# Designs tried in a protein design chat: VH-VL binders against q9yfq1. Part 10

Target 1, 117 residues: q9yfq1
Amino acid sequence: MLPVNPRDLEKMMRRLGIKVEQLSADEARIVLGSGETMVFRSPTVIVMRAKGQPPMVYLVGDYTVEKPREETAAEITEEDVALVAEQAGVSMEEARKALEESGGDIAEAILRLKGEE

## First folded at step 4 (VH-VL)

Design g5 (framework fv_siltartoxatug)
Fold by ESMFold2-Fast, scan of step 4:
Structure g5 (fold): chain C 117 residues (1-117), chain A 118 residues (1-118), chain B 107 residues (1-107)
Amino acid sequence: as target 1 above (117 residues)
Amino acid sequence: QVQLQESGAGLVKPSETLSLTCGVAGGSFSGYYLSWIRQPPGKGLEWIGYIYHSGRTYYNPSLKSRVTISVDTSKSQFSLKLSSVTAADTAVYYCARGYSYWRYFDYWGQGTLVTVSS
Amino acid sequence: DIQMTQSPSILSASVGDRVTITCRASQSISSWLAWYQQKPGKAPTLVIYKASSLESGVPSRFSGTESGTEFTLTISSLQPDDFATYYCQQYNSYPLTFGQGTKLEIK
């Protein structure tokens, strides 16, 4: 079966002539078709590259599943507000307004709040 | 289900340091913000501070000079240290978590009473 | 810091009554308020979040409303299981702050 730990995966890929690189990451998020998000904290990220092939990314680590609340796909969720508030170090209401101004773009909202200082 | 459990000495002498640990059991330890909240007997709730598994903390300014919250990822636990205690620090101490980044609490430990007396 | 004031401090009621308890913030917190129920000797449990959103597993007789800096928790038809102390909590700004509590007791 596919190797779970990065060391075994690296050894296997090197035998196939595939370049393997480990990346340092603070967080990874995977948005699922259900609307739920898999959140990885400090995961091990392995990137495998071979000439003429698209890269493969292997993500290893514990994760939690964030479920949407008060959601429609087109609306700002409470979870997004909380994430922005925590990352930018601001009140919930300031985060909500920033998300509204960014059209729901989390990264843009955080940058706007940090740039306003 | 995620379960939280407080532990530590139930008696602390005035001027000494109160030390408590919160054990996290269940599906996943990582990714949650964990808080300490206290309640003096017959009184209301007071938020002490939070910690994230990375070690990031924020403390209530009213207690900041006396509070340290730390994390031990290998043991799936968080600890509270409150220095220079007085009788006013006698309380039931709770650890609690919000889902993900939320600043309200859907899971609480059962609480542990800490009495400050000589 | 944002101060939360609850009223009344003690409320006496009978099973079947409609009861309302109030929480007032010292400054604007928008809808960023939660309500907790605490029974004697037990940890608090979440009832309402974001002023009016009912927590999963909580009976539909509980509801929350907001008007400016005033928030209410209403129990539409009081049951024996509902006699407890209720706390509001603002979560707009750090430090997080709680109201002093409202004890709901049997009349």
Scores: ipSAE 0.202, ipTM 0.629, lowest interface PAE 3.5, mean pLDDT 80

Design g6 (framework fv_siltartoxatug)
Fold by ESMFold2-Fast, scan of step 4:
Structure g6 (fold): chain C 117 residues (1-117), chain A 119 residues (1-119), chain B 107 residues (1-107)
Amino acid sequence: as target 1 above (117 residues)
Amino acid sequence: QVQLQESGAGLVKPSETLSLTCGVAGGSFSGYYLSWIRQPPGKGLEWIGYIWHSGSTYYNPSLKSRVTISVDTSKSQFSLKLSSVTAADTAVYYCARGGYSKFRYFDYWGQGTLVTVSS
Amino acid sequence: DIQMTQSPSILSASVGDRVTITCRASQSISSWLAWYQQKPGKAPTLVIYKASSLESGVPSRFSGTESGTEFTLTISSLQPDDFATYYCQQYRSYPLTFGQGTKLEIK
């Protein structure tokens, strides 16, 4: 099927007596049941309203996923710091900082230090 | 106790995509690196790649162009897709778990599933 | 890639024997090495991690040592349950690599 762009969507909704408003936003965040957050940067926000119905909100844009906010900070062990330092070829101090920034995620810490992903 | 179980296609035709899923039960899914490892009949072990519950992945460079690993945290499962298969991809495929302090070695393995690539 | 070479490929032994399996890395991996046991038709199971640390639940007759790029797995008094194929694995760098395996069989 052909993609529905905002202009075509507005025409269709108007025919159904639905009010359509397009908003510009700097950021949108959706906290999922998993605790993860979908983060949209500068999305296009379309709000559709029909009398007697709750509004529908349609977000257009790429998003990234952030780790759950309710997770306790993972304990960073000296073994983890040594492993990251060894595998990334950096100092223990740099490895510890990368682990703190990744919430204790060893693979993410290594990838950040290597600049791979 | 932690249990991993592979499921998916047993017979795949050459040039098609191999698709497997691993279910994780009895233990924590989040906070552990989840890997795929394969073993051709009568041969040794080859690491394919890993995924974290956030969706972050790392693939063996020898397979990277053909591999996709994905995760479904709501179902406590993760999946492997290997495209453009040939007879060389015939192997027992294992899913395995490494913890955050045990990240790159594997304390729990699935039972393995044989995938045969043949016409 | 770091290549892991095991020797011997096949080892024949009797119950009660002391057996040693060797694994050599093509470059330095520090202590980032694990050993696995695999019985026919079964998935591998972890025996040793960080070169010399015994996995919980594994009998104390198993031990690991390291010397530079050479690593050994020793079984001090072989039991019937120990006949299996053993694999070493380095986890110092990507991609993770395994040795080709050592089959420990009854003499």
Scores: ipSAE 0.008, ipTM 0.531, lowest interface PAE 10.8, mean pLDDT 80

Design g7 (framework fv_siltartoxatug)
Fold by ESMFold2-Fast, scan of step 4:
Formats: structure tokens, sequence, C-alpha cells
Structure g7 (fold): chain C 117 residues (1-117), chain A 119 residues (1-119), chain B 107 residues (1-107)
């Protein structure tokens, strides 16, 4: 069973002498161990503090999940270079430069080499 | 260390399909462009086309309508088929491995196999 | 297609000579040119790439230079093993194209 509503949890904590503060927040982000991020827009944030205990933060609201962003720029593979070179009719060196300039975006690299938008 | 070896029939009749296979041993198959190049007796070199381990190909436009290059990564082989052959297709056929550095010069060549188109 | 023209078609020289063969591209290919050596009955072998870079294992007597669309291969002191046909190849654009060859023969 899931915990009670946030407001009910707040009332219970106050009864135990725990300080409860409700914050207004525009956004909250939780980076998970998987690298995915939970994004809350305008969540209700409740912070609970008790003597000798670490603070407890309770978030309430709908969220969306964003896939992890790469810390390093996307790798440019030889297969991607070959595909771009073939489609644009250019050398592999030119294809690699176009891919580097597009951040690994194959479609943009091809369009850039062909001069099309 | 890296060795390329061509194999296939050395005699093909006019109008039939020329079929050759190149075996790649002792080196990396992935990440290299694998090319076919031919040389008619007493003449210069002509690039036919390349294939990448993914199956992507590019063919010389002069031969494109007749050429198919295919790859078999499980056997470390790639093959050439040239259809509707004539006496002008008589040549030594080489397979060659291109540079991993995305430059198109050929580091390694097979020994070459002579294919004669004759009735 | 980019046309590659070599000169001379045949060059006769003696061991110890300094020889130069030339390759001209019909349009700009930057430095994207390779040189190959081919001995009778054998496959070509790479000598020079990117106009002036010596391939690993190739003797230092071989060198390449470029000036616009003109490219040269020089052998500073001919050895018996150097008598062969030499081909240039551009790899700036598709299709890849070769020169017609220069036969270096003993005088």
Amino acid sequence: as target 1 above (117 residues)
Amino acid sequence: QVQLQESGAGLVKPSETLSLTCGVAGGSFSGYYLSWIRQPPGKGLEWIGWIYHSGKTYYNPSLKSRVTISVDTSKSQFSLKLSSVTAADTAVYYCARGSYSQLRYFDYWGQGTLVTVSS
Amino acid sequence: DIQMTQSPSILSASVGDRVTITCRASQSISSWLAWYQQKPGKAPTLVIYKASSLESGVPSRFSGTESGTEFTLTISSLQPDDFATYYCQQYNSYPLTFGQGTKLEIK
C-alpha cells in the first residue's frame, strides 16, 4: 500500500513535533540510477525536519521521463561516415567533417553536404 | 598479418555473370571499406566499387547497372557479381582493403585472379 | 570523373639515378592522392598516401610532392627492386580514378 495523501502526511508529522514546510516550486528533477530523469512541473514540495534526523522531502505531481543525455558528444562511427559519404557522393573525410559539424546527426550531415535544407 | 584472397571461375562466357569472392584473414573486417579493382591485360587500374561490413555499397557509375557487391561477415568474405559480361571485362580482378582513417587508399591487396571472357 | 594523367608513360633509368614521375589531375583534388608500385605479375603496393606521406615499410628514398593539381613521385637513388609500373590514384571524389601508369624500366 502506498502512503496517504501529502496533506494527511503533513498533519501526521506535525503531531510528532516534526517541522513541516510546504514549498512552491516551478520544477523538480530526479536523476535516476538508470540515467533517466523524472521531470515534475509545478510540483508540491513538502520538507519535513525532525531533531537528529535527516530532512525528508516529499514530491507530489505528475511527471514525465526524459532519456539520459550523453555526457560526451555522440560517437561518430565508420558506418555513419560510410552512409553519409554514399548518400552525398563525397569522400569519407568530407563525410566525417560534416558529421562532426552536425553533432552526429546523419540527416543533417547529408543535407549540409548536398546544400539542401 | 592481413591477407586477402580472390577466388572464383577464371573463364566466363559472354552474356553470363562473373562471380568472385574475396576472403579476408588475419585482420579486422569491421571498420574497413572493402573494394574490387580490375586491370585488363596490359592496361591500367579501374575501381569497381566498395562495400562496408554493414552492407552499404557504392559502385563506379560506369559499371553500376551490372555490378553487385555483397558481404558475409560470418565468413569474413565479400563478393562481386558482374552481369552481362563481354570480352571487354577480361581482366585481373583484385580485392583490396581501404584505410580505416576514412581515406580511400588501399593498404592491402589480394594477389589478383585473371578472369577471361571467351566462348 | 576526375582524369588522372601520368607522364612520362615510359622512363628508362639506371641504378643510382634520381627519377621523378608526374601525375596531373583534371580538377582540384586537394592532397588526396596515393601512389602505388606494381611489379610484373603482382598486385600493386601502396608507396605514398595523402600526396607526400610515406607508407610504413617503404624505403625513405621514395618521396611525394604536390603543387596545385600536379603531383610527383621521386626516387632519390634507384635500386634494382624499384623497376616497376607506378600508378597514381585520386580519392577526393567518386568514382575513384587511377592514372594510366608510368613504366620505369632499366636502361
Scores: ipSAE 0.000, ipTM 0.513, lowest interface PAE 14.6, mean pLDDT 79

Design g8 (framework fv_lacutamab)
Fold by ESMFold2-Fast, scan of step 4:
Structure g8 (fold): chain C 117 residues (1-117), chain A 120 residues (1-120), chain B 107 residues (1-107)
Amino acid sequence: as target 1 above (117 residues)
Amino acid sequence: QIQLVQSGSELKKPGASVKVSCKASGYTFTSYYMQWVRQAPGQGLEWIGWINTNTGKPKYAEDFKGRFVFSLDTSVSTAYLQISSLKAEDTAVYFCARGSYSKFRYFDYWGQGTTVTVSS
Amino acid sequence: DIQMTQSPSFLSASVGDRVTITCKASQSISSWVAWYQQKPGQPPKLLIYKASSLESGVPDRFSGSGSGTDYTLTISSLQAEDVAVYYCQQYNSWPLTFGGGTKVEIK
């Protein structure tokens, strides 16, 4: 950017009523219209506020794109499958199915399998 | 047909080690747990533990933790029970058994048993 | 551990008799019990699972019943080939536990 002297910067801010604030964030997430999410790790956030205008937010940092979650269920781990199989006394296949039907909830999966009668 | 075939009888001295095999056939080995049960002469059935044939994770009854080790050779559909530092009280018939697809805790198919005798 | 108590430990009956073996759990096992038959020199054979479900290939003279802590194995008409030791086994909780066994003999 072109440098401006202190007088010009003050004049511009008076004219526009702009306040500039720099924030540090651990994470920022932007959900796109596609359902994908842009994930920023430790970005620098610059917020510019002008009187009578909505704030302008500028994010600086690398990002990755996460695919949309279909059901937003907790991820099912093989350790969870083994725990449910052991506690409910069923096969690994039955335990995995119960966990999928319970959205990854171990306690609910065990109750489903033990309470089938 | 579904079969579990175990290795032959063993006569061992105290302090020795023994490895019993249990070969499965007629089903998908990794879809079922393998259970191990012991029967001392003239006594009832005692559960030793099970091994998850898909993950290789074993679980042992408390009395059998330490000297008893389960292992697998998935390439030949075989489960093993190894007992280290044999003692006279380990004299028993050792059975492997398969859990059913729907409820692995009941034992629907059994091996013929392997007699392990520990004597001086 | 869940204790499984079988009664009687020994039973002598005549061919054709109705035989009843009882198994009592130290706490509720919600019908997660199986029954096994073991003949001399042979491995155990599954007869009944989930308290009352007859295993495929097992003669229909065998039946199971019960709930909670009390379960029963019944042989409606005892045959000579039924001479064996019978075991109940709970699979509601780990560790898995067996009853002490009931030896059935013909008079």
Scores: ipSAE 0.005, ipTM 0.499, lowest interface PAE 14.9, mean pLDDT 78

Design g9 (framework fv_lacutamab)
Fold by ESMFold2-Fast, scan of step 4:
Structure g9 (fold): chain C 117 residues (1-117), chain A 120 residues (1-120), chain B 107 residues (1-107)
Amino acid sequence: as target 1 above (117 residues)
Amino acid sequence: QIQLVQSGSELKKPGASVKVSCKASGYTFTSYYMQWVRQAPGQGLEWIGWINTRTGNPKYAEDFKGRFVFSLDTSVSTAYLQISSLKAEDTAVYFCARDRYSYLRYFDYWGQGTTVTVSS
Amino acid sequence: DIQMTQSPSFLSASVGDRVTITCKASQGISSWVAWYQQKPGQPPKLLIYAASSLQSGVPDRFSGSGSGTDYTLTISSLQAEDVAVYYCQQYNSWPLTFGGGTKVEIK
């Protein structure tokens, strides 16, 4: 979370053979697993590309947190995390992230981890 | 003592709507998903979808999106399946079934089925 | 969608016979398969889950086995009350899919 200016990041990435492109944006929104949204106003967007791989995006700027529109998400328990991890065959940290992104919905978390719609 | 009791048979004309109920007893309703399965006359079982009884979030199989809608009344531990714009091909026995919340995979208890007949 | 191909579609056997029903998935399902018994006019009843786990209250003459794409339900000594249609179901991938069913009759 420490700010890294685009020029310093570009120098580091060039050492790794990664193309770096800087974009200006009016707004960026990241919907978190908690249901909260991080809202960046006028952030600097850094896009890093390596041949044959999906791009990496790094955001630089101040943000605010907006509360979820709906506030009825189920509580996530250690038992829920363990069950999702076991059923999907993933780590506990991946299972917890999937549960947060699904608002505590065990079925949806498992479907996400198995790559099913 | 776990039981799922469904509403009685329905005879409808094409274009009408039907609402099938499934009342649960003997367990905590919101701790288990409710699954829906249909069986056309003389045919096998076909999965329609599920509903998360805690959140109300439904998931439908592709062939059942649009006309089929799941809903809940948690105060009476009841799940509903509504089918709009009925077609002759909707003629079937419709089953509700309980799915273990943590496992969400197989159906350990089933309702007795509701026969829906669509004819002119 | 994962297709579940069940065979045979029909079998007729004598009381006391060992009968087997097979279920083949179009892709690997990691043992996430269940078996159900359905008698005329009744809802399906769970017999086996996770390929080989016997549901509480189900007679021990029923057993399940298999791995990967191929799974089998076995009735070690067929009884008159076992006349029914049997279905396999995969729950590894959504949508959930069922086999076409196997009708078991007594000769």
Scores: ipSAE 0.000, ipTM 0.509, lowest interface PAE 17.1, mean pLDDT 80

Design la1 (framework fv_lacutamab)
Fold by ESMFold2-Fast, scan of step 4:
Structure la1 (fold): chain C 117 residues (1-117), chain A 122 residues (1-122), chain B 107 residues (1-107)
Amino acid sequence: as target 1 above (117 residues)
Amino acid sequence: QIQLVQSGSELKKPGASVKVSCKASGYTFTSYAMEWVRQAPGQGLEWIGWINTNTGNPKYAEDFKGRFVFSLDTSVSTAYLQISSLKAEDTAVYFCARDRYSYTYGYYFDYWGQGTTVTVSS
Amino acid sequence: DIQMTQSPSFLSASVGDRVTITCKASQSVSNYVAWYQQKPGQPPKLLIYWASTRESGVPDRFSGSGSGTDYTLTISSLQAEDVAVYYCQQYYSTPYTFGGGTKVEIK
């Protein structure tokens, strides 16, 4: 295992002739194969470069996991469906479809059903 | 001004050895690696390897291991390429070049020596 | 090893013409591509590094572009002094490899 301490890692890498740069970042995001995103707030970023090799990036800090956008879509309530149906003059099913397409945004759903003037 | 000055042309017989020099000036010699590249007559560029000017550690491309040896004399800011047991196919212009490191851009060859022509003929 | 395939191998153009030279890597080299100019009897001279960054002192008629596996060197208005062989090089990983070169001549 490589040292967790950035200073110890830097000393080891310099001994091997590897260039080491330490950056302070405001945020880092890693999109995983699952579609989830690891979000780091104010991580320490260590970039290591050896001649003739691609750079190695070492991230140190706590992270949180954000779900994919589709899974966090707003819940559509029956009250919202009824309101959109009434205001746009359409069926409950048409209103529900418009709300699903707008991610639960009532104003956008109504505009979608009435169209632009 | 940054400059790499190489030794003069060499005419050698097969089986002889040759030592090409590359003298650096205008920068801190040990802060930049030195690259070696050759060019056979009428041909393109072929990378031979590099040497770490601070540690003296060489790295060679696979085809150049054995007869090709890099060395340094840091007291006079000079790198050397020695080729032993010369063959006709070693006939080429041999270049040294300086590696520039940039945090953003990596390592690239920014200054080149004028080249040393090595001709191997009987 | 990463192979760099350069095209065309030869071109002849007139002063003032726009000239393009292409270089294809056998795998992505993540912009670690340099372009060199070699005039007759001279060593190569660095023109472009990191795919598109022009070396200091190089005329602005020279530009580089591309990403991934495909890179291009462009001379926007060819001058007589640009007669040379141009080489691309990947410096993403060792062994470093060069393209086969493009010889540029004036008509």
Scores: ipSAE 0.007, ipTM 0.611, lowest interface PAE 9.7, mean pLDDT 87

Design la10 (framework fv_lacutamab)
Fold by ESMFold2-Fast, scan of step 4:
Structure la10 (fold): chain C 117 residues (1-117), chain A 122 residues (1-122), chain B 107 residues (1-107)
Amino acid sequence: as target 1 above (117 residues)
Amino acid sequence: QIQLVQSGSELKKPGASVKVSCKASGYTFTSYAMQWVRQAPGQGLEWIGWINTNTGNPKYAEDFKGRFVFSLDTSVSTAYLQISSLKAEDTAVYFCARDRYRYTYGYYFDYWGQGTTVTVSS
Amino acid sequence: DIQMTQSPSFLSASVGDRVTITCKASQSVSNYVAWYQQKPGQPPKLLIYWASTRESGVPDRFSGSGSGTDYTLTISSLQAEDVAVYYCQQYYSTPYTFGGGTKVEIK
C-alpha cells in the first residue's frame, strides 16, 4: 500500500533507491479502449524510476468521463439525399436532415423518416 | 521560514484600479502555484483563482473573469492581483496563498499572506 | 458549482468539551476536503487536508473524518486558544468552494 501524499511517497521511495519525480500537471487524460477518456483535474503525478525496471507513473485524483470524440461525418452526396427522399416519400430538405442525423447512413435515415423501428 | 508578505491597505473610489502584491520568501517561487482568495467584511472565504508561477498562466473563477488580472515578477518572487474598474462590492480582504505541492497544482493552501484590505467607497 | 453547506454557523462550548462541525457537499468530492482555522485579524491556517490528514504542527485534538458528501471536523477537547471561525473547502473541482464558516466561542 503506497501513501497518496506525494511527500510521504517520495521519502519512502528514496529509501529504496528509487528516483521520484513530481510533474507539474493541470490535467491528465487516459484514453480507454471504449473511446471514452478519463479526465483528471489537477492530479498529483509522480514518476518513479528504478534501474532495470520500467518506469511507473503514480496518478492520484478523481476523474470525470468524456464521451468519445464525435466521428467525422460521412460525406453526404446529392445522390444519397435524392435516394432517401424518394424511398421515404419526403422532401430533399427533410432527407438531408435525416442523413446528417444518421451520419450518412442511408438505411437508418430512411428508417427514421418512415418511423419504423 | 516560508512567508508570504502582502502590500498595505488601499482606499479607492469606484472606477479606480488597485494592484495588490504578494512577495514570497523561504521557498522556490516558481515551483508552487499562487492562489488568490477574498473575504468580504463579515463574510466567508471566496476563491478567485490561481496562477502558475513557472509559466505565468492564470485560471480564474467565472465571477472574477474580466476585471481581475494575475501577474508575476519572478525576479523578486512576487505575485500581483490587479482589479480594474473597482466597484463597492469589491470591498474585501484579499489573500494570496501557496498551493500545497511542488510542481503540482489545484490543491489546498498551506501558507497564506496576511491579507490586503481593499475598501471601495465614494 | 459544488456548494459546501457547513453547520452549525455558531457554537458555544466549555473548555474540555468535544466540538463537532459538519460540512455537506452538494455532490461527492471524494475526500478532496480541507479545513482551515481563522482567528480575528489573521489569515486562515490549514488544519486538515484530504478529509482526515492533519497538517504538520496542528495539535492532535483536531481530527477530520468523512467521505462522499459528508465531512466532519472534531476538536476532542476544546481549548481557549481554539476560539476562531472554521471553514471547510472542497478542492475536487474548480471553482474551489468554501463552507459558510462556523464560529466557535467559549461559554
Scores: ipSAE 0.000, ipTM 0.530, lowest interface PAE 15.1, mean pLDDT 83

Design la11 (framework fv_lacutamab)
Fold by ESMFold2-Fast, scan of step 4:
Formats: structure tokens, sequence, C-alpha cells
Structure la11 (fold): chain C 117 residues (1-117), chain A 122 residues (1-122), chain B 107 residues (1-107)
């Protein structure tokens, strides 16, 4: 387990013969597998270098989560658009819009377009 | 439901500054970027820029860099446009607009504020 | 910058007429074109996006078409309430740019 205090981490790594450099950063972003982004403002960035190995980067600071601005999920295919248009009895443009809004979920798109009551 | 309400009209002298507000309601403020557009008297629409409501990062058209500054107060779902060192040429109606994004269709302005008239004269 | 050239700048037509407004981009904008309606004393209202997709709640007499550099807004049967200035806008690249507007009046 690494210490959370950057100064303590720096001391520990130096004792292991690893060179430590602290960088000043205005922002850092980490894009997660979920499509969300962790946004760090003015984080402490520590770069650790061992001979013959790639650098290790230790990032410390509070973060906020930025939601994806773009639609996530599946890519919309022309086959999916045609299927939704045919099943819902709407134009290709309306079908594409419904698929876009459902994140590529064909069943949900059809239900949206055929929405009763 | 979804509404953008802007501050009232302003009459300013050259060299003064003005701060226009745009209060959002009916949706999650930080999910949609805010766009700014102006319209000089009797003229067409001119894009000023946009601000990311989650990160606070602004993007300005080149002609508006320097004197025009976007800011946010997310606690009250409000975006601001500040214009410093006002000139007669800044006389216009200033609109905020919500920026709807979709993966396929890109960015477009689906809801607009009612506009704030800024008049710069003696 | 991408220039959007809109024509005509003014038109006067009768109720029931088919009205067409054209918008030419100085380079291809790949369907990233929106159309807005602005009535006197009101803010603009979104009519069409992605060249041809009609916004929810917009009457079906409004339609958009085109691709590449040439785009058209059509009002199939002009109504009295359609008196307004219409603007095209490209949102393909920064800065976003608008056409000069077309003022539509009833004869």
Amino acid sequence: as target 1 above (117 residues)
Amino acid sequence: QIQLVQSGSELKKPGASVKVSCKASGYTFTKYAMEWVRQAPGQGLEWIGWINTYTGNPKYAEDFKGRFVFSLDTSVSTAYLQISSLKAEDTAVYFCARDRYSYTYGYYFDYWGQGTTVTVSS
Amino acid sequence: DIQMTQSPSFLSASVGDRVTITCKASQSVSNYVAWYQQKPGQPPKLLIYWASTRESGVPDRFSGSGSGTDYTLTISSLQAEDVAVYYCQQYYDYPYTFGGGTKVEIK
C-alpha cells in the first residue's frame, strides 16, 4: 500500500533509489471505461523514474466526475436504423434519432416511437 | 419546464462594464454546455462562444477574445457573460442558449433565453 | 472561417405558397446545419438540425434538405404565423457561423 501523502511517498521512493520529480499541473483528466472523466484541478503530480523502466506517475488531489457529453453505448448502424424505421413505421431520420436517444437500444427505440396511450 | 431566464436590459456609457446573467431551470445544468450569441440592432445572429458547464472551460470566437468573459455559478444554475471596456459597437441583444449534444447529430441550440439588450451610448 | 450565404434576404408570399430559403457554405459542412426561426421581439427557435431532422413540436410543413455546401429550408404551405426571420447555422467547425437571415412576410 503506498502512502497518500506526496512528501512521504517521495521520501520512500528516494530510499529505493528511484528518482522523484514533482510537476506543477493546472489540470489532469482520466477517461474511465464507463466513459466518465475524472477531472483534477491543480493536482500534485509526482513522476518516479527507475533506471531502464518507464516512469511511474502518482497523482494526488480532489477530483470531480465529468459525464460523457457525447452519446455512449453502441455505434448506430444503418441496419439498426432500417430495422427500427420498418418496425415503428417511421422515417429513417426519426428512427436514427430514437436509436441515438436510446444509446443504440433497438427495443427501447421502437417503444419510444410507438409510444401509446 | 426547461427555461433560460436572462437579466434585464442595461444602459451603459463607453468604458463601463456589464455582466449579463442566464439562469437555467428544468434540467441538470451541468449536463449541457451554454452558448452565447449576439444580435446587433437590425442585424443577424453572431456566435460569441460557449462554456462547458461542468468544467467551466470556455471557448471564444477570435473576434470576442479579451473583453468578453464567460463564468458560472453552478450552485444557482446560472451562466454569466461579462463585457469590459464597453464600446458603442457592443450595442446588441445578447442571448444564451442550451447546447444539446448527440453522437450522430452533433451540437445544436435547442432552448434560448429571451435576450438581454445592452445599449452603449453617451 | 466558414461563411454561410443565405438567399433570398427578403421574400413576400401568400398564405398557402411553397417557400424555399437556401444556404450555401463556403466549404462542406457535412450536414451539420441547423435552421432557426425568429419572430419579432422573440428569441430564435430551433426548427431543423442535422440538415433535415425536424425538432420535436415543429409543424410538418417545415422541412430541411441538402448536403455538402448547399442546404434548403422549405415551408410547404406558408401560414400567417410563419412571418419571421429565418437563419441557417453551421456547427461543423469553430467559429460557428450563421447565415445573414431571410425575412419572410405575407403579401
Scores: ipSAE 0.000, ipTM 0.524, lowest interface PAE 18.7, mean pLDDT 83

Design la12 (framework fv_lacutamab)
Fold by ESMFold2-Fast, scan of step 4:
Structure la12 (fold): chain C 117 residues (1-117), chain A 122 residues (1-122), chain B 107 residues (1-107)
Amino acid sequence: as target 1 above (117 residues)
Amino acid sequence: QIQLVQSGSELKKPGASVKVSCKASGYTFTSYAMQWVRQAPGQGLEWIGWINTNTGNPKYAEDFKGRFVFSLDTSVSTAYLQISSLKAEDTAVYFCARDRYSYTYGWYFDYWGQGTTVTVSS
Amino acid sequence: DIQMTQSPSFLSASVGDRVTITCKASQSVSNYVAWYQQKPGQPPKLLIYWASTRESGVPDRFSGSGSGTDYTLTISSLQAEDVAVYYCQQYYSTPYTFGGGTKVEIK
């Protein structure tokens, strides 16, 4: 099911005595406990306010997760790539991608490539 | 099969308006944003902006604010670029592109329309 | 705005040659770099995203590398069908910016 659009949400909340405001935003950033940052570009920002309660803020839009900057991946060796490729039955390139995604964790890379579908 | 099919070439006089269409097929239109890029004759690629196909929310590069307007018709999976008050400097090939996003890998343009040539001359 | 400086602007090489194209960003773009191939009269085609990840269906001879501000596209064994203009692009922040392009021709 598609999410309720901002216009419909505003109408619904207004009927409940909740003031709804739409804010213009070029960007929103949420720093996660993991140290990663969730970055929204041009999200729809909805602020809902009710008397005696803290405001609620809703973000609607695509986001990407900005990871900490990575140096040259010295810990991912050609030997590691070959091992993952052989164990998972995939190309060296596919193995390298899985290792990069897992941060060099060989076991996790193999599990990702084998899939559990 | 994923395809983006754009409208045909346009020859316009300065001061006229043009509306370029980009019809998507082979995927859920509202799940991917639509990017717009132009290429002036003999020049490189220049980003114009993008539109969120689910919310309708557009973002324009500064140089393209004002005369350039993005719109959608989700019932026919089509995005539009309208340019008003055309100038000779608007002569270019205009491309739409699908904006694939991933929370891990970001945003990148995986499928492109064939391009629409817009020529503005007196 | 982030500037993408691409070099060389033109190169001519033989079939089977190893070809490298470099892009330098004016600031770190954290691997958010894509590479596109554009043949005459055609739209750009995605080759590489996230600096080094090859798009599905792209031949193994194409590879990307780099980090921070410096990124490279390599064609390990140039083929006749690889004649095209190649563009790098940063998608770390808006406005998205492209390199000036590298025209690759066969000698």
Scores: ipSAE 0.005, ipTM 0.561, lowest interface PAE 13.1, mean pLDDT 84

